# VH-VL binders against q89xp2, part 49

Target 1, 226 residues: q89xp2
Amino acid sequence: MTSPCKHGDRPPGRHDLVFVSPAGWRAMLDARDDLAADSLLARWPKMRWPTIRRRALPHEATGVALGLPLPPSAGKKRVALLVEIDHVASVARPPSLQQARAYAPRNWWPTLDRLDGLALRHSVDARVYGSLAWQSLTGLDYVTGRSDLDVLFEFRSETDIDRFVADVAAIETSAPMRLDGELMSADGAAVNWREVHGGASELLVKSIERVVLLDRHQFISGATGS
Key: E = the ipSAE of ESMFold2; O = the ipSAE of OpenDDE; V2 = 0.75 times the mean of E and O plus 0.25 times the DockQ between their complexes.

## First folded at step 17 (VH-VL; framework fv_polzastobart)

Design t1 (at its last look DockQ between E and O 0.74; V2 from the best seeds 0.81)
Fold by OpenDDE, look of step 17:
Structure t1 (fold): chain C 226 residues (1-226), chain A 118 residues (1-118), chain B 107 residues (1-107)
Amino acid sequence: as target 1 above (226 residues)
Amino acid sequence: QITLKESGPTLVKPTQTLTLTCTFSGFSLSTSSMGVSWIRQPPGKALEWLASIDWDDYKYYNPSLKSRLTVTKDTSKNQVVLTMTNMDPVDTATYYCAREHYWDFDYWGQGTLVTVSS
Amino acid sequence: DIQMTQSPSSLSTSVGDRVTITCRASQSISSWLAWYQQKPGKAPKLLIYDASSLQSGVASRFSGSGSGTDFTFTISSLQPEDVATYFCQQYDSTPWTFGQGTKLEIK
């Protein structure tokens, strides 16, 4: 289980799991008949399952933008939610590779283990999002034969990013699935690891606030906060 | 108007099975976020949740009593039935059914006192 | 199981007085908490849900506050009809559990 952080410790960033208060859930379900009519969505708060923090949509009302992905069996619909900050009960990081391992197909295990080892060697915090994460969080079937492994690599200032992504790419060569994911800096800014590995001079940097093109060096050096 | 009413025997012998029926009106268990729960209260003591059943026929049981409890619903009759096996004098209590709207119990039956005695 | 501990077990006060009852959970339950009023020989009545939301039709003198492990139920001005036993209940995780109750009397 992911250790929840109490509200107020830090604002929820991209990919963070957000647990919504009962009042928040009531507010959402009462406000939207389409949500209330969905049996799985109605079940979601009963099971105390989390939502995921997303970027706000253009012209979206003020609040905390959340996402809820339904499993393939439910049409793989992505539900967009918006809650008041006061309805955020707690925030947690996505599951670690270790936490999610038991929920992954067995043929994924060698790749997960290699990535875990790599992350450890580079002092990178590796976590999963996407289908594997939700499978681990809910116990529902999210992973299919077409699923990618989505990994969030939280790197530090001392991390050799170029070496790291090269090693990730090397692991992928023997992986039974595609490896997708993001490199995330301490400030929450993130870039697709493949973009970095490709040697682009400019990177598409995503944060909770914005999407911008930044110089590769600026991103790696942590200068995204200016 | 929302109402619930418990019905069943008020006297049960030890080792016998208790069957209680909750008949309700004003809402339907076909509606999402609706459920019915059973709660009991020994005389002068605290409330104890026993079991619940929801709109999607999901059943929840108190782990301490799970082996003895069964809850079923008949949506067409607006009834929920609780069975509890191997009754003991310690199970003497007022038994309530209550509507679970989302998560809280917002409407209760009047309760029925069930005495377990030889 | 989550244990709910109420305080005090009993209380005797005067009409018009402010009454405060506390409930402590053995672990964090966020705001998945309700307060009930039970009069003698009657079923419990929901007063507060989600820790601080007033149930429809309930007098405004009743209120709830708190989150995590510590919760408070308040009657701003006690009325004669408020003589009852009050219970907190968590619905964070099964089994749902109740406090032992607080018996409220008028002097």
Scores: ipSAE 0.882, ipTM 0.949, lowest interface PAE 0.5, mean pLDDT 95
Fold by ESMFold2, look of step 17:
Structure t1 (fold): chain C 226 residues (1-226), chain A 118 residues (1-118), chain B 107 residues (1-107)
Amino acid sequence: as target 1 above (226 residues)
Amino acid sequence: QITLKESGPTLVKPTQTLTLTCTFSGFSLSTSSMGVSWIRQPPGKALEWLASIDWDDYKYYNPSLKSRLTVTKDTSKNQVVLTMTNMDPVDTATYYCAREHYWDFDYWGQGTLVTVSS
Amino acid sequence: DIQMTQSPSSLSTSVGDRVTITCRASQSISSWLAWYQQKPGKAPKLLIYDASSLQSGVASRFSGSGSGTDFTFTISSLQPEDVATYFCQQYDSTPWTFGQGTKLEIK
């Protein structure tokens, strides 16, 4: 489904996947009875499924903080993992919209197809996170009747962002689900698409390093820079 | 301490179904991350993995043979059973069962030679 | 299927010599790899798991290294009891696959 990040790509983003080595999984299962006792968590490494980065807690400064978002049948919680840096085998980008389509409910397909066409027209890479991403990665039932479609729109060069979000809004009007989307610049800075569409003069911009309130024009004008 | 032993017929005619039983001791297939696998080795050739069954009843099959294979377990008897249909002389091999903990084959049975001939 | 290309196919050397056997995977398998020893008429015996971890009860002269596609198995000082065929095996994705083996002999 997903490739590890290649040299020359942007730094790993907030939604990037982390694959743990067999030694890392063995160490965690040996040390943590809660992981070993849960059939789904013990199954995870057997399936070679990835994890996701999370913000480290204060006592976790000497490792890589990871999480496992569990499906609704397991209570919709995130299991916290901590691994040594040597046990990070690879990092990959979230599944593309095209890769995830086959795993979506069939009534979502027209909306996904329109988003894919829109992304192609604007030279935007559309990727998924959240419930559809994990359904496509694992085959487990994450998507429910109340699920959002979580889309990451990664810009390439000078995209007409205002026209793009207007077209996203038009697609949402006939969608069977809510679109929860982020616009991400080449440097990994991201903003919620509704803030841009809504005409907010200041945007809440999230990056690996920090959360910053930027003038709309600062984000739009700088979003294509490296 | 840990042992596995294969049992079943040593001579099978073409088209017949082979049933092999792996009987093990010194571990439980109820233990998390534990599995048992079937692997074969034709005379003078490389090992070929056939099928696996894990503690949570998850099953794996070699895709090239999946239509011919069934693996089951009886945890109360410490047994795993392999069924392979439509045997052919090319299936002549030594058949092993092996423990999988976590994902490597750390203990093997002695193997049983199965000959398929008219 | 992930193909495991093992070299050399056979090796004849002296007691005390350093032995090196390699495996190359047709695609990245991270460190999902094991090494086995098999003596004539016997089942394989696990020596190295997760590419570089020594199995309990295995002599320290055996070692493994590598990740990705290129893996090395080493016997630091060959002993007479090490005469056997050695196999690598990947467990990254199904079907699990084995190298063709390296026959190791004393000259």
Scores: ipSAE 0.789, ipTM 0.919, lowest interface PAE 0.7, mean pLDDT 89
ESMFold2 (binder alone), look of step 17: mean pLDDT 92; pTM 0.938

Design t2 (at its last read DockQ between E and O 0.84; V2 from the best seeds 0.86)
Fold by ESMFold2, last read:
Structure t2 (fold): chain C 226 residues (1-226), chain A 118 residues (1-118), chain B 107 residues (1-107)
Amino acid sequence: as target 1 above (226 residues)
Amino acid sequence: QITLKESGPTLVKPTQTLTLTCTFSGFSLSTSLMGVSWIRQPPGKALEWLASIDWDDYKYYNPSLKSRLTVTKDTSKNQVVLTMTNMDPVDTATYYCAREHYWDFDYWGQGTLVTVSS
Amino acid sequence: DIQMTQSPSSLSTSVGDRVTITCRASQSISSWLAWYQQKPGKAPKLLIYDASSLQSGVASRFSGSGSGTDFTFTISSLQPEDVATYFCQQYDSTPWTFGQGTKLEIK
């Protein structure tokens, strides 16, 4: 998915970007003086930047729970938003590795290029989230010398997952940063790549709705059968 | 009671620099989500956005004209100033300033016709 | 640049008639769109913002609808004072751009 999809195409899932309509932003700014009073928060809709889907808190029974991940210079907080479904204008996938490359520190470029090549070889869709994603989306300084590279690997039924994670580990040995990555099935369930590489018999599987332990074979079989 | 007024020369020779001042009342450019924009309209043609300046001093320029435009503000005087260099007869137009609240142009000045000719 | 194309370029109709003007964006602009009225010799006046929201003090016979690329502006019952040129304007991405206008006249 390289383009934003329209309201109503599919519910936003894990790591999806959510674009709020102008009416939705106006309603939030009018209702919340903390948003209007902070120059970066007021600037956000002026720049048409997206939000990120988050799990709802217990008291957020209606609407769509969204967040604004602020850069380190703004105290590295995450601002919670709650939006009516009618104010979700579109949903988009996170930036691709290639889209994000120009925004990464120069010493990250060889690792990004090798990950792109690996993803192509295994027919994996590789995208970024976390600090590099938000640096590429906003142009603000998110990436620091301590930052991980956060990669989302969306695999297919033909993907040899065990070989893929072994190749990821090989790339990380020469990388200037820690590679934090998730393997995601087509239905949006994800696991940390290190759990798979480490040979864990049970995996911590995350989706927008739940976090559960699944048997390794159960996760892999479900993903290859879907 | 919100008003905006454009002031400056009405006749400019080719190659000269145009300076226009927008003086406004009834709002402050220190208020969050407030901005002032410059828009022009050649006789009988569509409106063309030129530049904007926001409450937080963020500035936007039409990319096709960016090298010729400068926008500044003086919040204490309720003024926004547009400078446009190297004027050409094709720049003959009515020049408007408008308040941008949130993102729409909700109040406009009367406009000032600027004619560029030798 | 996002091109805004209005149809028709001019329209002549009778008092009391329903008027429909369309605006098409060259790419999706979600609902980041406004409609303006401009009478001869005067500045534009905002009528509709965010595609469908009526500006305060504007008569209820004016309405807007649409999202994405296709937008419609409607006058439910044309009045003599509605003789003007009408423009759409997108504010999704810079440069902010306007349609070429629709000149509305009474037969």
Scores: ipSAE 0.831, ipTM 0.932, lowest interface PAE 0.6, mean pLDDT 90
Fold by OpenDDE, last read:
Structure t2 (fold): chain C 226 residues (1-226), chain A 118 residues (1-118), chain B 107 residues (1-107)
Amino acid sequence: as target 1 above (226 residues)
Amino acid sequence: QITLKESGPTLVKPTQTLTLTCTFSGFSLSTSLMGVSWIRQPPGKALEWLASIDWDDYKYYNPSLKSRLTVTKDTSKNQVVLTMTNMDPVDTATYYCAREHYWDFDYWGQGTLVTVSS
Amino acid sequence: DIQMTQSPSSLSTSVGDRVTITCRASQSISSWLAWYQQKPGKAPKLLIYDASSLQSGVASRFSGSGSGTDFTFTISSLQPEDVATYFCQQYDSTPWTFGQGTKLEIK
């Protein structure tokens, strides 16, 4: 696991793992009976499992919007949480491909290795989210025969994005699972890699603040507008 | 009022199995966020956590002692039982059971001194 | 395992004095820390949980602070009944571990 950053190093962005303080968990469990009633949710803090940073819902109260997915055995329920900023204990990046590999099905290993190699060649920071990430983080069974591999590709200004996504698509051709994921710029704005690969002139860009249609070149150049 | 009480043998021979029972009142182990832990303290030494069991029958063990420990609960009797195999003189200690509410040990039994000797 | 190191191992102070005990974790434990008081021949008593929260029924002269690796337990004004050994405990990860204790006496 990547070393958690202390609170204050950077605000948690989309897909970041957020560790909530014991006081924060206590507050949530006291306020929401539905959390305490679920055995996994009630045990979640004791297991020191993280949450994931999400966009705030419309009309949601002020705070840090968090979520956690329950495994398929628990109905794949997505739980929405809201905490005060003071209850954010630490923030971490999602697991790397290498970190998650040990928790993946063996038939996924060749694909994971190829993606890891590709990312290294292009100086892209590749992280996993979705079922494989949570399987890695919790040790619970999240990955099924229908699971896709969700990868976050943090690219740099010098990255040849068109070539990169073409290579990702090529890897998918031989993969035993579907490859989903996002290309993320340094400012945290992200686009589905398939949109980019499809050659769209406008891209659906998601950030922690908003969802907007942005010109392809503007996104690639990092001009997402604050 | 919340109370816990440890019961069991106070003298055990080496290689024998220790069985301790924690009987509690004032709370139920069917209630979420409740648990019972076993902690021991050798004379004049620090505390050592051994094992825990929660309301959902999930069990936690000290990794260094896991192979020797078993914890079970009887919710209807308000009892938690700890078994520890292959006892050694080094295992001589005061053994406590404590309630876990959330994550902290907020109520403790008085403890029972267990001596391992030939 | 996470090692908890307390300082000092023992101290002797006067009634009314401010007492400070420190606990250091071998790695970051956020605020997953508790402080206990143990009087001779008695079981430990929870005083502080979550690093800084005062347990119900505990005197306000007791307090805790800190996060990460360094924690502080304070008695603002020492009373005769406060003679005891004090322990910190982390519950960040198993095995949950305790400090070696600080024996507090009155001069």
Scores: ipSAE 0.909, ipTM 0.963, lowest interface PAE 0.5, mean pLDDT 95
ESMFold2, look of step 17: ipSAE 0.811; ipTM 0.922
ESMFold2 (binder alone), look of step 17: mean pLDDT 92; pTM 0.938
OpenDDE, look of step 17: ipSAE 0.900; ipTM 0.959
ESMFold2, fold request of step 18: ipSAE 0.806, 0.826, 0.820; ipTM 0.916, 0.931, 0.925
ESMFold2 (binder alone), fold request of step 18: mean pLDDT 92, 92, 92; pTM 0.937, 0.933, 0.935
OpenDDE, fold request of step 18: ipSAE 0.907, 0.909, 0.908; ipTM 0.962, 0.963, 0.962
ESMFold2, look of step 21: ipSAE 0.796; ipTM 0.916
ESMFold2 (binder alone), look of step 21: mean pLDDT 92; pTM 0.939
OpenDDE, look of step 21: ipSAE 0.894; ipTM 0.957
ESMFold2, last read: ipSAE 0.802, 0.812; ipTM 0.917, 0.921
ESMFold2 (binder alone), last read: mean pLDDT 92, 92, 92; pTM 0.934, 0.934, 0.933
OpenDDE, last read: ipSAE 0.908, 0.906; ipTM 0.963, 0.962

Design t3 (at its last look DockQ between E and O 0.78; V2 from the best seeds 0.80)
Fold by OpenDDE, look of step 17:
Structure t3 (fold): chain C 226 residues (1-226), chain A 118 residues (1-118), chain B 107 residues (1-107)
Amino acid sequence: as target 1 above (226 residues)
Amino acid sequence: QITLKESGPTLVKPTQTLTLTCTFSGFSLSTSQMGVSWIRQPPGKALEWLASIDWDDYKYYNPSLKSRLTVTKDTSKNQVVLTMTNMDPVDTATYYCAREHYWDFDYWGQGTLVTVSS
Amino acid sequence: DIQMTQSPSSLSTSVGDRVTITCRASQSISSWLAWYQQKPGKAPKLLIYDASSLQSGVASRFSGSGSGTDFTFTISSLQPEDVATYFCQQYDSTPWTFGQGTKLEIK
């Protein structure tokens, strides 16, 4: 498991794992009967399982917007949570490919290993989100035969993005699952890797604050206008 | 008013099984976030959590004692029962049941001293 | 298991004095911590939960602070009825564990 960082270290960005304080959980469970009525949700804090940082919904109240995906066995419900900043106990990065590997289907292992090797060669930090991440975090069954592998690729200014995504695509050709994921810049702005690989001149760039169309070169160069 | 009361034998022989009953009032184990826990305290020593059972019949056990512990509830009678097998003199302690609301123990029984002796 | 270490193990103070007890966890427990008061021959009584929340009906002279590994329990002005043993407890992860206790006496 990734070591949690105190909230004071950095604000939680998209895909970050957010651990909520007991006071925060009490507040949420007291305020929402739907949460309290779900045995898994009600037990979630006792298991010290994290939430995930999400973008705020339109017209959502001020606070830290969090998400909590339940496993397929629990209906695959996605729960939207909102907490005060003071109720953020700690923040952690998503699990690495290495950390999640043991929780993945065995036939995924060659693909995970190849992606890990690729990331290392390009000085890219590769982390998992989605079903595999939650399976690794909770030990619950999230991955199914229809699951994609969701990977967050944190690239650097020196990264050859075009070459990198081409190599990712090459790995996918022999993968038993679909490879989904995002390329994330240092400022937290992210784009689907397939958009980049497709050669689009404009990219749909997602950050915690907004979704915007940016010129491909602007995104790659780090000029996201934030 | 919330109350809890422990009942059972106060003297147990070594290797015998201890059965304690917690009878409570003022709350229900059908209510979300409600639970009942068992905690013991040897004379002059620190508290030790043993087991808990919640409204959804989920059971938690102290790993060090798990093989010896069983906790059950009867919601209709407002009772929780703890069984502990293979008692030893080292298990001599005051045994408490307590209400677990969310995660803390906000109401306690008066406790019952259980002595394990031949 | 998470070990909870209290300090001091005992202290003797005067009425009206400020009392401070500390509890250290062997690993970070965020604010999943409670403080209890136990008088001789009595069951523990919850005073503070979630590290700093005052339990309903508890006197305002009691308070708690801290997060992570280091926690502090404070009595702003010690009263005669406060003579007791005080325990911290973590409920971050099972097994839930208690500190060894701090015996508080009045001079």
Scores: ipSAE 0.868, ipTM 0.945, lowest interface PAE 0.5, mean pLDDT 95
Fold by ESMFold2, look of step 17:
Structure t3 (fold): chain C 226 residues (1-226), chain A 118 residues (1-118), chain B 107 residues (1-107)
Amino acid sequence: as target 1 above (226 residues)
Amino acid sequence: QITLKESGPTLVKPTQTLTLTCTFSGFSLSTSQMGVSWIRQPPGKALEWLASIDWDDYKYYNPSLKSRLTVTKDTSKNQVVLTMTNMDPVDTATYYCAREHYWDFDYWGQGTLVTVSS
Amino acid sequence: DIQMTQSPSSLSTSVGDRVTITCRASQSISSWLAWYQQKPGKAPKLLIYDASSLQSGVASRFSGSGSGTDFTFTISSLQPEDVATYFCQQYDSTPWTFGQGTKLEIK
C-alpha cells in the first residue's frame, strides 16, 4: 500500500513506517525466542509487514529502535524491536486517508469523506496512523467500537491552520468516533489539533527526538521546510 | 541429514487429478519458520512455483493455478500432499518439493517427472 | 506478478575468468532474492540467499549483491564444475518467481 522511501528523502519521523530486510528478520528470529514462539510475531516477517520507529530505551545504545503494534486480539501490545541500521531496508510514509478508507468501518466513511474534502480544500496531506493505519496495512482487526480515528494533517505554510482546525471541529460534531488529529509541519514536528483549536498560546510539540512546549506563533511560522 | 522425496503417479491422462506426496526427514514442520513448497519445471523451461504450506498451516498458492491446487500437511507422517485437478498435456513437468526455511528453498527433492498424455 | 529478467541468456568463458550475471526485478523487491545453480537432470541448489548471504557449504568464489531492482551474481574464478544454468528467484511477493536462467559454458 505504501511506497518505500528513497535515499536522500526526509529522515524518518513520527509515524513513518520502517521495513526490515530479510537478513534483519532472520537475525531477530534467531536471537529472540519470544518472536519465534509467538504465532503472530513469527508470521509478521512472512507477510512482509512494516514496523514503526520508536524512541530508544536507555539500554539501547546501538541500532534502530522499532515498534510492532499488535491488534486488540493480541492484547493491544507494542512489541519492541532493535535492528542494526543496515537491516533497515526502506522507510515509507503512513497510509493516506484515501488508501485507508476501504478498511474502515462503514459508519466511519462519511467522516472520512468529509475529512478528505476538507484536506483537499486546504491543500493538506491527510494520512492515518494508529488502529486504522495498521488495519489497512495488515488486514488484521485493529479498529474497535472504542477506537479513535488517528489522522496526520501535513500542512503547508500557506494553509490557514485556524480555519482548518475549526472545520475539523465541525466535522467531529457528527462523527461516530473521536478524532485524534495531529497537525504536522514539513520538518515532522506535530501538535494535537485541539490545542490549536482551543487557542492555546503554547503548544506541546512532538517530534521523534523529544516533546517540548513552544509558542503558538513559533510552531505555526516554523513550518516552511527548513 | 535433511531429505525430501516426491512420490505419486508418473503418467496421468488429461482431465484427471494428480496427487503427489512429499515425504521428508531431518526436520519438522512444527518448527517455526519451516515450510514445504511445490515447484515444477516443464522440460527445457524455467521453474514455476505452485504452492507452499508453512509450520502454522498458512498456505500460499500461485494465483494463476489456485483454482486447481490444494496443499495439505500431515506433520505426524512428515508429509505434504499436493493435489492438482484437470491436468492437461502442458502440465507435463518435473515436480519438486523443497524445504522453505525462512523464505528460501534450501533443500530440494530429486523431483518426479509427471507426463500428461492420452 | 514480479518478472525477473536475467542477462545474459547464455555465456561462454574460460576457466579462471570472472563471471557476472545480472537479474532485474520489474519492481523493488528489497533484498528478498536468492540465486540457484542447476545442472542438467538435477534439482536446483541454493547458492545465495537474501541477495548476498552465502549458503552453508557453498564455495566462497560465489557471491551476490544488489538491492531493490538490480542484482548481480559473481563467480570470482570460474571452475570446470561451475558449468550449469543459474537462476535468480524473488520472494518478496507471491507468486514467487524465477528468472529464465543463464546457461554458463566453458570455451
Scores: ipSAE 0.744, ipTM 0.900, lowest interface PAE 1.0, mean pLDDT 90
ESMFold2 (binder alone), look of step 17: mean pLDDT 92; pTM 0.939

